# VH-VL binders against o21044: the designs that were tried, part 3

Target 1, 262 residues: o21044
Amino acid sequence: MRIQIEKDQLGWVAGLLDSCGNIMFSKTHVSGNIEIKLKLTDYECLENMKTKYGGAVKVSRTGTRYRLNHSEGLKKLLEDINGQIRIPVRVKKVKEVCEKNNIEIKYPDKELSLDTAWLSGFFDGVGSIVINQTTLENKKQLVLTFNQKNNQILIKIQRIVGGNFYINTNTQSGKYKYALYFTSKEEILQLYEYFKKYPSRAYKNKRIGLIPQYYELQTLMTSIHDNQLQETLWKKFMIQWDYKEIDEIQSGEILKQKGVIR
Short names: E, the ipSAE of ESMFold2; O, the ipSAE of OpenDDE; V2, 0.75 times the mean of E and O plus 0.25 times the DockQ between their complexes.

## First folded at step 6 (VH-VL; framework fv_teclistamab)

Design s10 (at its last look DockQ between E and O 0.01; V2 from the best seeds 0.00; counts 0 for: pae E 4.6 > 2, placed apart)
Fold by OpenDDE, look of step 7:
Structure s10 (fold): chain C 262 residues (1-262), chain A 123 residues (1-123), chain B 108 residues (1-108)
Amino acid sequence: as target 1 above (262 residues)
Amino acid sequence: QLQLQESGPGLVKPSETLSLTCTVSGGSISSSSYYWGWIRQPPGKGLEWIGSIYYSGSTYYNPSLKSRVTISVDTSKNQFSLKLSSVTAADTAVYYCAREYDWLTGSYGMDVWGQGTLVTVSS
Amino acid sequence: SYVLTQPPSVSVAPGQTARITCGGNNIGSKSVHWYQQPPGQAPVVVVYDDSDRPSGIPERFSGSNSGNTATLTISRVEAGDEAVYYCQVWDSSTDHYVFGGGTKLTVL
């Protein structure tokens, strides 16, 4: 399942860094330290990073972290993503680390588009794909979501692919996040076509692959009047959608079986 | 400044249950950033992790002690507790409570410790 | 179970550099924390996440972790550095915090 990051897919690295990357400096790491934190299910994403640039991947109780701080790897990564970073606060940090590594910073010369893997990387970092059960209409709705603290990048994405905005508020912390969500079949299928060219490298790619089947099933369901049959077909689909491997990966069991952790 | 303080009886009879409470002050136990752990150290020996609890009640236990250990949290009192059943002389140790910091939010390990309390198992 | 191996003791003269090792299978893939425990006191984190240092800990304390060995380095050792040092990791395979056996650092 490891997919090498090819030249035409380097935008994915930039998107991932833009979405969930942290760049920090310390006395120990004067040239910079890049960290990416993901869910345990997305361990392979970080392993692919490690394969390409070096660094270290670690697993905690609740997540996985990629860290890159050696000079050769940093320079290579910076060269690959230079000119592709879109979020201002990230651009600032990339500029700093480029300067420290004697790399001239480049800025994007084109508007965000679907012609690069950036959105794929961004989705892998902060995106989600779920099926929600609506109580009002007993409808099972496929939803793709992009989450971000700052709405600026989401606005840019919306201009390209559409979607709707809402605000998620954490009642405990009082903090809020913006979300761009997609429920339209047309928009979601557009994204699906995009992901065919620039695939998600996260575990959620499995669900992305089920998008056509979801809509096929939805169409079929409208022609079926037997409720029991409808339930049966839906359950069969959901077994694929809610694959047990997710829980196993989150528990570390799959990683153990694969020899990733010992 | 966050402080942790262990409390409970310093003497427990064999086969009885050791019970300790850790009181957290200077901060809330109801934080998504931390786990709350118990560690013990027999006299003249090394450190042994007993278990940890999240503010939601999710627990992790040392496999060697799992059958005898129960850790609980009381968010209203800003406390978490340890119960160790069927104690023997081997359970004589200084018991520490500590705050654990995961690297997803921060990686300080067990960054705040109580002073520890000696619990002696004796007839 | 996952095991961390430390030397039982290390001796160093004042002003010299002490190195305390912590061995574990593929420990480089784990986050290693180091604790200093002076006699009769609670442990204190001196290095966390392999090489990061808490505020208030002198720069003399540093850590590294790669392959099967993590190392705590204490430069310009002082008498006050005499303590038992423990390495620690979270073993994700067993959901278990594991401590090394501890290394007694003696300042000669």
Scores: ipSAE 0.153, ipTM 0.696, lowest interface PAE 3.3, mean pLDDT 89
Fold by ESMFold2-Fast, scan of step 6:
Structure s10 (fold): chain C 262 residues (1-262), chain A 123 residues (1-123), chain B 108 residues (1-108)
Amino acid sequence: as target 1 above (262 residues)
Amino acid sequence: QLQLQESGPGLVKPSETLSLTCTVSGGSISSSSYYWGWIRQPPGKGLEWIGSIYYSGSTYYNPSLKSRVTISVDTSKNQFSLKLSSVTAADTAVYYCAREYDWLTGSYGMDVWGQGTLVTVSS
Amino acid sequence: SYVLTQPPSVSVAPGQTARITCGGNNIGSKSVHWYQQPPGQAPVVVVYDDSDRPSGIPERFSGSNSGNTATLTISRVEAGDEAVYYCQVWDSSTDHYVFGGGTKLTVL
C-alpha cells in the first residue's frame, strides 16, 4: 500500500528496518547506506520508503530492493527511527551510522508498546498471515506469525499481544528458528484493531482487512449443513484471500497488478 | 566446488528437437536460493538467455523462444535439461547452463557457468 | 522487447581506464549485472547489482547505473582484461533476462 508515512507512523519505518534492514559502509559511502530486500509482492513497502527519504527501488524476478545513499534522506531517516531500534545487531549498526553522521543515538524503552507502529513495520518484514485447511474435519484455521532467529524479541511481543511459540527445526532454506503464532480469535481481532490504527504497508494488508469477514464466515458455517454450499462460500472468500506467492506467477503480472508497468 | 557440465548431441537435423542436459556437481540443485538457466551464443554473436527453472519445476522462458522451449529438472539426478523443438540453422550455437541467484538470499546474477557445448544444426 | 545497447568495441592503452556503457530506457530503475567473456571461455560475472563485486574480482572493476546508462569502469587496465563484456538486466514486463550486444575491449 502506497500511503504517506506521517509523524505518528514513524515506528513503521523503525520496525521494518529492525526486521530486515541492512546498514553498510563503503569507500564510496563512508557515512553509510541502507538496503532493504523484500519479496516482489511487497514492492509498495519500499516505494513508501522512497517517497519519504529518496533513494532507489529496483525490481528483479523474485524480489525488490531499496537503497538509500542520499545523505539528506539518510539523516532524516536516522532522526525518524532514533530511539526505536530494538534488535541488538541492528542497534550496533545504527549507532555506527549515527556516529558518522553526528547524531547522538537514543535507545528505546525496555518493553514494547502497542501505541507505536513498530510492530506493524516488523510484521511487514518478517510476518505472515495464512489460512490452513485441516484434513480431518474440513476446518479452516487463520494463523498470524512472526518469525525470528532469536526468541528474545518474540518474548517481548508475546507479553503485549499473546500468542504461542513454535520452534522450526528446518532452517536449511533460510527459514527462521523461532515463530510466535496466533490462532485465537480474541488475540487476532485485537491485532486487527492494532493494524487499523497502524496499517501494514505490505500486500499482507489486503488479508488483514479480510479478518472480520473470515470470522463472520466461520460462524455462518456452524448453521449451514449443505456441504456444497459451504464449499461455494469458502471458494468465494478464498478468491479475495488468495494472492500467489512470487514463485507461483510471473513477476511482470505482479508489477502490472500494482501499476508499476502498463 | 560447484560445477556445471553440459552434455548432449553436437549435431541435430533441421526440424528435429535439440536436447541437452546440465549436470550439477559439488552442490545441490534442490536449493531455494537459485534458479538454473540456459543461455546460448551463436558463432560470432552475443549471449541470449533461453530460460530458467526452479527445483520445484517452475519455469521462465524467453518470449521469443517460448513456443519451442521446454526446461525440466530431475532433483534425484541433480540435473536439469533443455529441449528446443523445430530447430533451424539459426539455432546453431554454443549452449551454456548456469546458476542464477535468488534476490532474497543474496545477489550475484549468473555466478556459475558450464563450459558450454557447441550444437550444430545441419543436414 | 526491452533492448540494451553497447558500443561494439572500446580500445585503451595499458594502465589507462576503460569505460563500457550499457544504454537502456530507464535502465537506472533496473539492477545491472556485467559479465566478462575471454576468448573461447564461458562468461564470468565481474559486477552485479549495479556496483557490487563478487569475491575474487579486483577492485579495478566498478559499476554505476543511473538514468538511461549503466557503465562498467575498469581502471589500470591489463592485457589480461581483453574480453567481450556483456551487460544484463531482468525485464519484469516480459519476465526474462536481456543481454546487451557485447563490447570487445582491446588493450593496445
Scores: ipSAE 0.513, ipTM 0.750, lowest interface PAE 2.0, mean pLDDT 85
Fold by ESMFold2, look of step 7:
Structure s10 (fold): chain C 262 residues (1-262), chain A 123 residues (1-123), chain B 108 residues (1-108)
Amino acid sequence: as target 1 above (262 residues)
Amino acid sequence: QLQLQESGPGLVKPSETLSLTCTVSGGSISSSSYYWGWIRQPPGKGLEWIGSIYYSGSTYYNPSLKSRVTISVDTSKNQFSLKLSSVTAADTAVYYCAREYDWLTGSYGMDVWGQGTLVTVSS
Amino acid sequence: SYVLTQPPSVSVAPGQTARITCGGNNIGSKSVHWYQQPPGQAPVVVVYDDSDRPSGIPERFSGSNSGNTATLTISRVEAGDEAVYYCQVWDSSTDHYVFGGGTKLTVL
């Protein structure tokens, strides 16, 4: 049966919902309503959701929103994610939606695993990958991060992939925020191998694809004694890494296509 | 909306290299969601997958053709290309380019096809 | 190498139901995609992931997949449905495509 193979990849949908999904009920949507908001550059993966489950994608200058509220699509989505939602408040809401749609809820294994795309979907909602300039003269540091308001899911992630905790107590919101971050080449390359099998479907996948080239360049820099050549090679790489210009071009095309600008 | 168009010589001599280009319009080849593929169909016969490429340059090839096939991508031109070396009359076919997609399952298929171009291998 | 087997031909009267089979070892564990190729035209996907339909494909196209057989079903066949139909899977162990040999649907 294909259920196990397809279910492993459809874990991406569950991970995305766990990270940033909103599940709600209303007078007109008694069976449930699912909403996902992402950056405008992530429009493509929300359109892919629409192709699979139906619903609607709306774009604006501030982002993109997927909404699913019709019974047939909602049942298909619930079947695909059943047994894969892990964050307690979302498990509760999925249980309610399953009951309203006559679907027997299933619960995930206690332990998170790397044999599913759940972590990739979760990363697409709350993850980041950046290059920081360190204070050590022209040293760069690749940092991959999972952010959350609650540390319980990050502890489960740390158990399977490692990483270090950061607790941010200096926020304007006054909220404690947790981050699980990775700076070790070994840990980041293990995550890279995971993402080869279960790719990010967000725009950040372009940076993930550059991880090996980052480390190859970093190694090359140890053999180069010319600071000008070092700067030139890093500038060339950072043009590929800095997707801001690509993000602005793609956003303009999406906005034109959807009639928001001319 | 998204369209693919094959271009290249329609006649190639035996032992030479068949070279085709696929131009993507109405969308970007630089996509995290899609692979880009070449498929051929000899006259009166079935479909044969040749190979696929991701925008970053990662390639996958049909083992029966792998020794003779090179697929490349040029994101600045929104194009990808096929080279098939040492051709014979058996390589006469309609050549299609296609966009490859997995509908979120990891099981890839071709959701958009080019119109196809006939390449004849003869003296 | 994984093999997909299709009958070479199926004939059906207009208004009737055509069933095109795609055989493979444990094909029910795979996602099956179906393409329609009208005479002289490029293929177009009509069913993906066993049973899902792209927008613009009539509801009378449907699919199923279980055990060793996937089936494309075309209800109330029209003359315009006359085409060659291909099934296809993705072999995740090799990252390769596998196509069936094609089935020519003739509308009598």
Scores: ipSAE 0.329, ipTM 0.725, lowest interface PAE 4.6, mean pLDDT 86
ESMFold2 (binder alone), look of step 7: mean pLDDT 95; pTM 0.956

Design s11
Fold by ESMFold2-Fast, scan of step 6:
Structure s11 (fold): chain C 262 residues (1-262), chain A 123 residues (1-123), chain B 108 residues (1-108)
Amino acid sequence: as target 1 above (262 residues)
Amino acid sequence: QLQLQESGPGLVKPSETLSLTCTVSGGSISSSSYYWGWIRQPPGKGLEWIGSIYYSGSTYYNPSLKSRVTISVDTSKNQFSLKLSSVTAADTAVYYCAREYDYLTGSSGMDVWGQGTLVTVSS
Amino acid sequence: SYVLTQPPSVSVAPGQTARITCGGNNIGSKSVHWYQQPPGQAPVVVVYDDSDRPSGIPERFSGSNSGNTATLTISRVEAGDEAVYYCQVWDSSTDHYVFGGGTKLTVL
């Protein structure tokens, strides 16, 4: 049991690193360093990394950064994620940093599995969960998305969990080129069951926990013909959903809410 | 390619409002990757951050200037502007506009700066 | 109000290493950015996020940040490096950017 719990934690770390981790080498960091950047609301995720591996967590106006330089902690992290990294550009960098730290690289099974926390960590780095407002009949649509520059890993994810592809043709906005998105209740509830077993550790976990309530409310709405009552019920739900961009909240207020500062 | 250019009166009378505009060319101000800021430098002195704005209109202001400062953005003109009220001789400075990289995690600092414009507060 | 302390001046001979410090309470918990301002010109970022370099900035420029001191290091100093250097952090407790007072680098 303890072995499985530990393995789940390591899978999450591997997925997060695979999605948004940077592995760098320089004259001052010959053996490499690892960096993860997240929204400020995800500060606690990176503090947990610091607690386990050492390194430093720093805050900026809207973001937080974890950096782990050459150390015993870096070797421990490399051992913990070894055999779980899947993105080709990340695999190349992990191989290089393992070599410089005298660690033999291992490769994962060719096919993805939902018996690991890798997809949860991956979602925390590049995933989104939003509710879109339709103009017709004041209806809502729940959407989960995985974003990537290349579609190879998204095809493998689609094979095991479903979803549909979207190609973003507006590259000037700095958005990812490819997205795998989910709008089907059946597929989203299957993902919800996955996240119950392997929880998101990011701010978006609050929204994941609201998925059942969303579908209960959607079903209730089919029985309500009073537009004012429908609007009131959706407004109450959306307050729980926290449907605001992170940049609309001052960093000081976020840190106060999390008890990091007074 | 990307350039920022400050514009506005170079002379302002004491007690009046200092008004400057920054025009962004070669790129869009309506980008989720960036904040846009104002920094000033009195002659022979150091840099002082005034405030920053996101294309949505969200602002951050230097606490020491907050009661006198308003920054606004006009995405249709690809511009953002500074208003500093109740000016005194202490507000005489070169005023810079700058881009702040803030995609997801915060910044690479202020990576593109305008040339700066001298504003003198005198009668 | 958070304060960053820099020495007002540093002098080095050409080809030597210059070290410019930026002191602040627990500055090692913050991300430090460094700007070069040549005489009569706008500032240019030379190091960001403690130790990263923008594209186009020579490898001679490097940074570190731990405890109460951040340091900008310029190796093999050239006459063209003469400028005032400023450190900068975001203070999340008051939600504002703080600049150091600046250090004038003189290449003798």
Scores: ipSAE 0.332, ipTM 0.685, lowest interface PAE 3.5, mean pLDDT 84

Design s14
Fold by ESMFold2-Fast, scan of step 6:
Parts: C-alpha cells; structure tokens; sequence
Structure s14 (fold): chain C 262 residues (1-262), chain A 123 residues (1-123), chain B 108 residues (1-108)
C-alpha cells in the first residue's frame, strides 16, 4: 500500500523485475506492459505479483508467465519500485514507462546492500540452489548461483557477498552468459542469514531452510565409514531436498484444489 | 539449418508396439533451451500431443496415453524415440516429431516440425 | 476435459480480412497459440501467446483472446494463406495440450 510501511517487501518486487522482467510497448498497450516468465515451481512468485498489482498469470507446459497490462496496477507497481531498479537496460525501460504514466523516475541513492529485499527478489528470478555430486572428491557440494546476460550486476553482488564467476559457453543461451556461484560454506551461511530476514517467495525458500542441515550432515559423513549408512542418510536428506519435484506435482494439484485452474 | 526426420514402420498390427525415431540434424538435442516432442494427427481429427522429453531424460506425457507411452533420448546419436504399446485402429495417424521451447528461452510450444510419418494400425 | 471449438471453414476474397475463432470456456485466462498447416505440410506457428508473432511471420497475422473466444485475424489475405489453422492451449488441470478441430481457410 504505503511505500514506507512496505519498503522491505517492495525491494523483493524490484529485485524480481531487475532479474527477469520485460517492459514493452505496443499499439494496444501504449502506457506499457510488464512480463515475467518463470518455471512452474516458481508459480507462487507470480501469484504474489498478481495479488498486489492485478494482471494475469498463465500456465504453460514448460512454465508460467505473468503479464500486467492494467494501467492502475502498472502505476502502483511503478510507484512501489521507483528508486530501486539497478540494471541499466531495466532502468531505461522503467524511465520510458514512467514517462508514459506521468511518474518522475528515481534512481537508487545507495549502493546495493543486504539491508533490502532486492537480492531476494533477484534470486527468485534468476537464482538456483542445487546439490551436485563432485567428481574430484566423489562427494556432494552445495551450490548457489545467480545468472545474467552480462556481469555488471553480478560484480556488485560479488562485492557484498563474495562468490566466483563462471562464463556459460552454451551459445544458444544468450540470456545466461555469466554466472556468479557460491560453494564456500562461510559465504552460503551469510546468504542463509540474509534470507532469514528477506525470504525467498519461491520453492527455493524450502531448500534455503535446509542449508544448516546440509552442513551438519556433511560434517557427520566424515566420521561414517559404512557406505550403506552414508547412502541411506543422504537419501533421507535428498527426499526433503528434492521438494522441487514435490512442488511441481503440488503446484499442479494445489492449482486444481484452489480452483485456479479447472 | 535445423531438420527433424521421423522414421519407423508404416504398418503395425493391433496389440503390438508402435516404434518411431526422430533424427535431429543441424542442431544439438543436448540443449537446455529445448524439449523434444511427439504430436499425432488421426485422419479427420485435430492435432494430439503425445509427450515431450528433455535431454536429461525427463519425460512429460499426455495423461490419456501415459500408460502406453515411452519417450527416450539418445544424445550420442542426436535422436529421440517414441514407443506406444497395445495399439488399436484408433492409433492410426500421421506422427510428427517437433522441437518445443523451454519457457525461459521461448514462448511457444513447437517451432520446428518433422515432415510426419503415417502409421497405420491394421492386420 | 477441455475442448476448443473452431468453425470448420472460412472463405474470403484476396485482399480482404479473414477472422478465425477459437471457442473455449474462459479461454481468455489461457495463452492461445495458432498454427498454419498448408496442404501436405507440417504445422507452422503464426501467432503465439494470444497476440505475439514469431520472426518471419508478416504483420498481417494478429491475434486476440478474451472471455470465451480467441481470434486469429489475417488481413490483406493472399492465395498463399490457404491452409488449415489450429488453435492450441495448455490445460494445466489435465496436463494436456488441447488443440481445436481446425479451420480450413479458402481464398476465393
């Protein structure tokens, strides 16, 4: 509602838009429109957008899309995120859409920090949290990642939380050329503390909550010599971790139960 | 240029398994940007989606056909295949293979299609 | 099960506008895609996500979707536009791609 009261929540909206939001103009949408595309497991992110601003969330086989064509909702969203958009391409589009809606654009007055929900929203749009089987040590490794077409914003994130860069060599995927990834326990636990204050609004929140248990289990494994026992304990943990599969199933089932879909 | 080509027997006996292969050329099946699907068109009817597969082996099936359908992928040959068991005359159709966009890379389900292959279920 | 209804045929003279409808309960809440299938050929996407066009498809092709009806509009129709046109949606309640029955466009 009021921007002062909801400042930390509105940072999440700004971060989500900065990560994967598209702002477009057309003959039928002269004042502009906003589009966000996510995997089906992230459907709840877009329902939060629809609840606050109106618009429509539509489900496809491979994912979900949010579109906001409504003038009133668009103006409310622009007011809520004004001064919080950081990626140059998005700033240009926000400026253009603000002009068409008679809103004076504002720019961030402080450097990116962990005192806002922006990074949480950004993570929900382009972040991932996975457990990989390492070939070098034949053990599991927890990896947190942020993906982007260019590395400018990732450099700013690295300044505040660390991490390492990776260049994606998949030539068909121009959208995700650069990645900032985290494998350090210290850095990941710092991010865990951040997410306790500014939670993810996607399925990822459940995995983030499992980070301490992951490291406890990893430490315990160093004292276990029985391969069968190790496999059993990891299987039990991975049932909780693979909640993504359950979320995909439950997203469909929940949508049916709530009457969101037929 | 990307090309998809269906191959397999044009005649299958009732109760047997229909088996088709799609060969992809001019592009890699081992891409995170795409799924690979099968669509059929019975004579006098519309298009019907059978299922889709990701290069990792993850499959998605039409629930009406799920108990009879298996789709598999062979990334070394740049191919994916369809098996439909316990066929009846109702399974007579032109079978198409097609590339399907992932939501993060594209917005529409099927962009490139094979030419289609007619499979007749008859004794 | 979700059903999409299309008229079996539409006829139009060259240079005029053809409108092909796709009826479905609350179809305006779904994303509609349109395929063109020329005689003896595989389908080609001409409109996706209600109103967007793939690269290479002329601006003559446009779409709309609201309430219970989606519409494919082809302006300044050419003889080469003769084909069967299919609408398609994803029905998440049944995990099914649903296609319309097809509309044969004839250019007189």
Amino acid sequence: as target 1 above (262 residues)
Amino acid sequence: QLQLQESGPGLVKPSETLSLTCTVSGGSISSSSYYWGWIRQPPGKGLEWIGSIYYSGSTYYNPSLKSRVTISVDTSKNQFSLKLSSVTAADTAVYYCAREYDILTGSYPFDYWGQGTLVTVSS
Amino acid sequence: SYVLTQPPSVSVAPGQTARITCGGNNIGSKSVHWYQQPPGQAPVVVVYDDSDRPSGIPERFSGSNSGNTATLTISRVEAGDEAVYYCQVWDSSTDHYVFGGGTKLTVL
Scores: ipSAE 0.450, ipTM 0.743, lowest interface PAE 2.6, mean pLDDT 84

Design s15
Fold by ESMFold2-Fast, scan of step 6:
Structure s15 (fold): chain C 262 residues (1-262), chain A 123 residues (1-123), chain B 108 residues (1-108)
Amino acid sequence: as target 1 above (262 residues)
Amino acid sequence: QLQLQESGPGLVKPSETLSLTCTVSGGSISSSSYYWGWIRQPPGKGLEWIGSIYYSGSTYYNPSLKSRVTISVDTSKNQFSLKLSSVTAADTAVYYCAREYDILTGSYAFDIWGQGTLVTVSS
Amino acid sequence: SYVLTQPPSVSVAPGQTARITCGGNNIGSKSVHWYQQPPGQAPVVVVYDDSDRPSGIPERFSGSNSGNTATLTISRVEAGDEAVYYCQVWDSSTDHYVFGGGTKLTVL
């Protein structure tokens, strides 16, 4: 989603970088460059970064890449995120690129705050929001998740928003091993209020917007004892939930229609 | 350290199926970070991508070859294979297998190539 | 179908700079990769994602990509750089890897 990044929303950029950003150095990029890789459905999200900071957005197979090389835009981005990067390996890289750009690095407060857009940006990079069929009551279950290879940042997130840990023992090497997940209506609605103030800029924003309708439908289902009617109403909701307008396959066609790709 | 090696018959008769196998050594084909591809080069001509496969079995094929191509993967043998049906003299080429990145973990470049194997279509 | 256009040959003296172009409609929106193929050998990637170099590739190799033209630049050319160079992109609209026709670099 292309939503303008206002000054009070700069934490979103920091959170996105912390989740999936790379800061790279090479002989061709001695002063460093920043790269963000996302699904093709999030092309507009990276176009928004390009609008604010310059750089380039490229498309490939089913993904899209934003790259920002040494420039005034990179300095502006570094100033905007300074004091908000939390993942240790990225803190080290941000320090290095700040030094190469004559910017004094700042460090964030030890604990996270819901008064910044950081969690929203982090969610856009490593979060998921899905509806599962539960084995109890044959009922739908809304699940919001944050995934990481290391649980340190997830523990800090848990302290401010709650949630429960899951360890994926079947994860392949290089995949996310830890998940902080949310199934509580109370916790998910609190996160929904957070996202109203600090919106997701990824395809997930559409699903986040459907959270109130999901719980309204779930409540309505307690008053309906016709199984056929319940299935029909859930099927109609799931069409909205699984809406394909911005999925990976369709994103390529939309980009071609807009002349971004040929 | 990771190496790819093509193998299969060097001669195929017109109308038959060309069948090649790529053996991956020094690394695992069951990686979520990579696709595995086939590229060919007719004598004295340029490179042409045939198709790519992910270890799950998901495939992408060159549209001009799609009706004749099947690529498969055998993770237990650390191999992937190419079948090209109804061959003609135009399919005479050096066939390369190569590793390529997935965009979310790297570039789409073919970073490691096999040495290539010449397949001649002739009676 | 998407097409990449390369000049068939480029000649340069040792120590000079060679520039090999790859033309494509709005190629600047795509990621361009460059392969070096010495005579009788398999291709080797020398530049990927427009401007990045794999480990082991000399700093003399660089790339750029803007508008309708991508360029591979080889500075301080050596005799060992003689090869055919291919550009390549992924065309997401057709799910297709497209290679250029190749450019033969002759040193001397």
Scores: ipSAE 0.006, ipTM 0.540, lowest interface PAE 8.9, mean pLDDT 82

Design s18
Fold by ESMFold2-Fast, scan of step 6:
Structure s18 (fold): chain C 262 residues (1-262), chain A 122 residues (1-122), chain B 108 residues (1-108)
Amino acid sequence: as target 1 above (262 residues)
Amino acid sequence: QLQLQESGPGLVKPSETLSLTCTVSGGSISSSSYYWGWIRQPPGKGLEWIGSIYYSGSTYYNPSLKSRVTISVDTSKNQFSLKLSSVTAADTAVYYCAREYDILGSYGMDVWGQGTLVTVSS
Amino acid sequence: SYVLTQPPSVSVAPGQTARITCGGNNIGSKSVHWYQQPPGQAPVVVVYDDSDRPSGIPERFSGSNSGNTATLTISRVEAGDEAVYYCQVWDSSTDHYVFGGGTKLTVL
């Protein structure tokens, strides 16, 4: 069990790095450096990385950044993720940094598996979980999404968990061209069971925990004929769902809540 | 090509409200990747950030100016605006609008308007 | 309120290296951005997030940030590099951007 808990942590780290990690070389970082950027609400994710591997965590208005350039901590991180990196551009960079640190690179199994925490870490880097209001029926729709620049890894994820593809043609709205999204109750509950076994370590884990309540409330609504009562129950649920986000509260307030600033 | 352009009166009387508008062209203000900000520079002095706005209406203000500043956004016109109340000669400056990339990363302020001089005088 | 301190001026000969410092309490815990403002022009970002460089900015521009001092380094300085340079950070305790006072780079 203890060994499994350790493996799950390493799988999560590998998935996070594979989703949004940058590996760089420069005159000041001859042995390589690793960088991860996340939303400010996920500051604790990167502080946990700093605690285990060293490095530095920095904050901006809405973002937080982890950078690791120390050779001993970098070697430990490389050993921990070795054999678990899947994105081709990241595999190339991990190979280069392993060579600079005298580590023999290992490759993962060709097929993706739900028996690792990799997908959880990957979701924490590029995933989203939102509730959209539909225009036609005034109906709420729960949506989980994985975003990527290239669709190859999303195709592999689709093979094991399902979902549908969306291509973002709005070049001004974000970096990612491809999205694999989930709106099916059955598929989302299957992903929920995955996240129960391999928890998200990002702030969005709070919303993941609310998935069963969302569907229970949606089912209950079919038996309630009082529109005011329906609105009241949804408002009560949405108070829990709309936990304080960076867009709605000041970054200083979030950092105080997380204990970074007093 | 994304361009920002400031507009508004170049002269404001003491105690009145300074009002400026920034027009965004070649791109949409309704973008989740950017905040839109105001920066000023008194003649011969340094840069001072005034505040920023997200297309949803969420704002951040410089604490030293917060009681006098209001920034608003009009997504239908692709514009955002600055109001600074109770002006004095100390508010005489070149006022810039700028795009801020500060969501999940930072370029700081990557696109700036040309700046507009506002003089506070009778 | 958080304060960033820059020297008012730095002078270097063409081809030499200019170093512009930005001092702040525990500035190494913050992400520093650097802006170049040529005379009569709007500022341009030359270094962001301590050490990253925007597309189109020459490799001669680099940055570092640790402890209480961030540094903008301009190698092989050219006459066209003459400008006032500003450092900037986001202060999370008060939720605002803070600029340094600016450093005038003179190439003599």
Scores: ipSAE 0.431, ipTM 0.736, lowest interface PAE 3.1, mean pLDDT 86

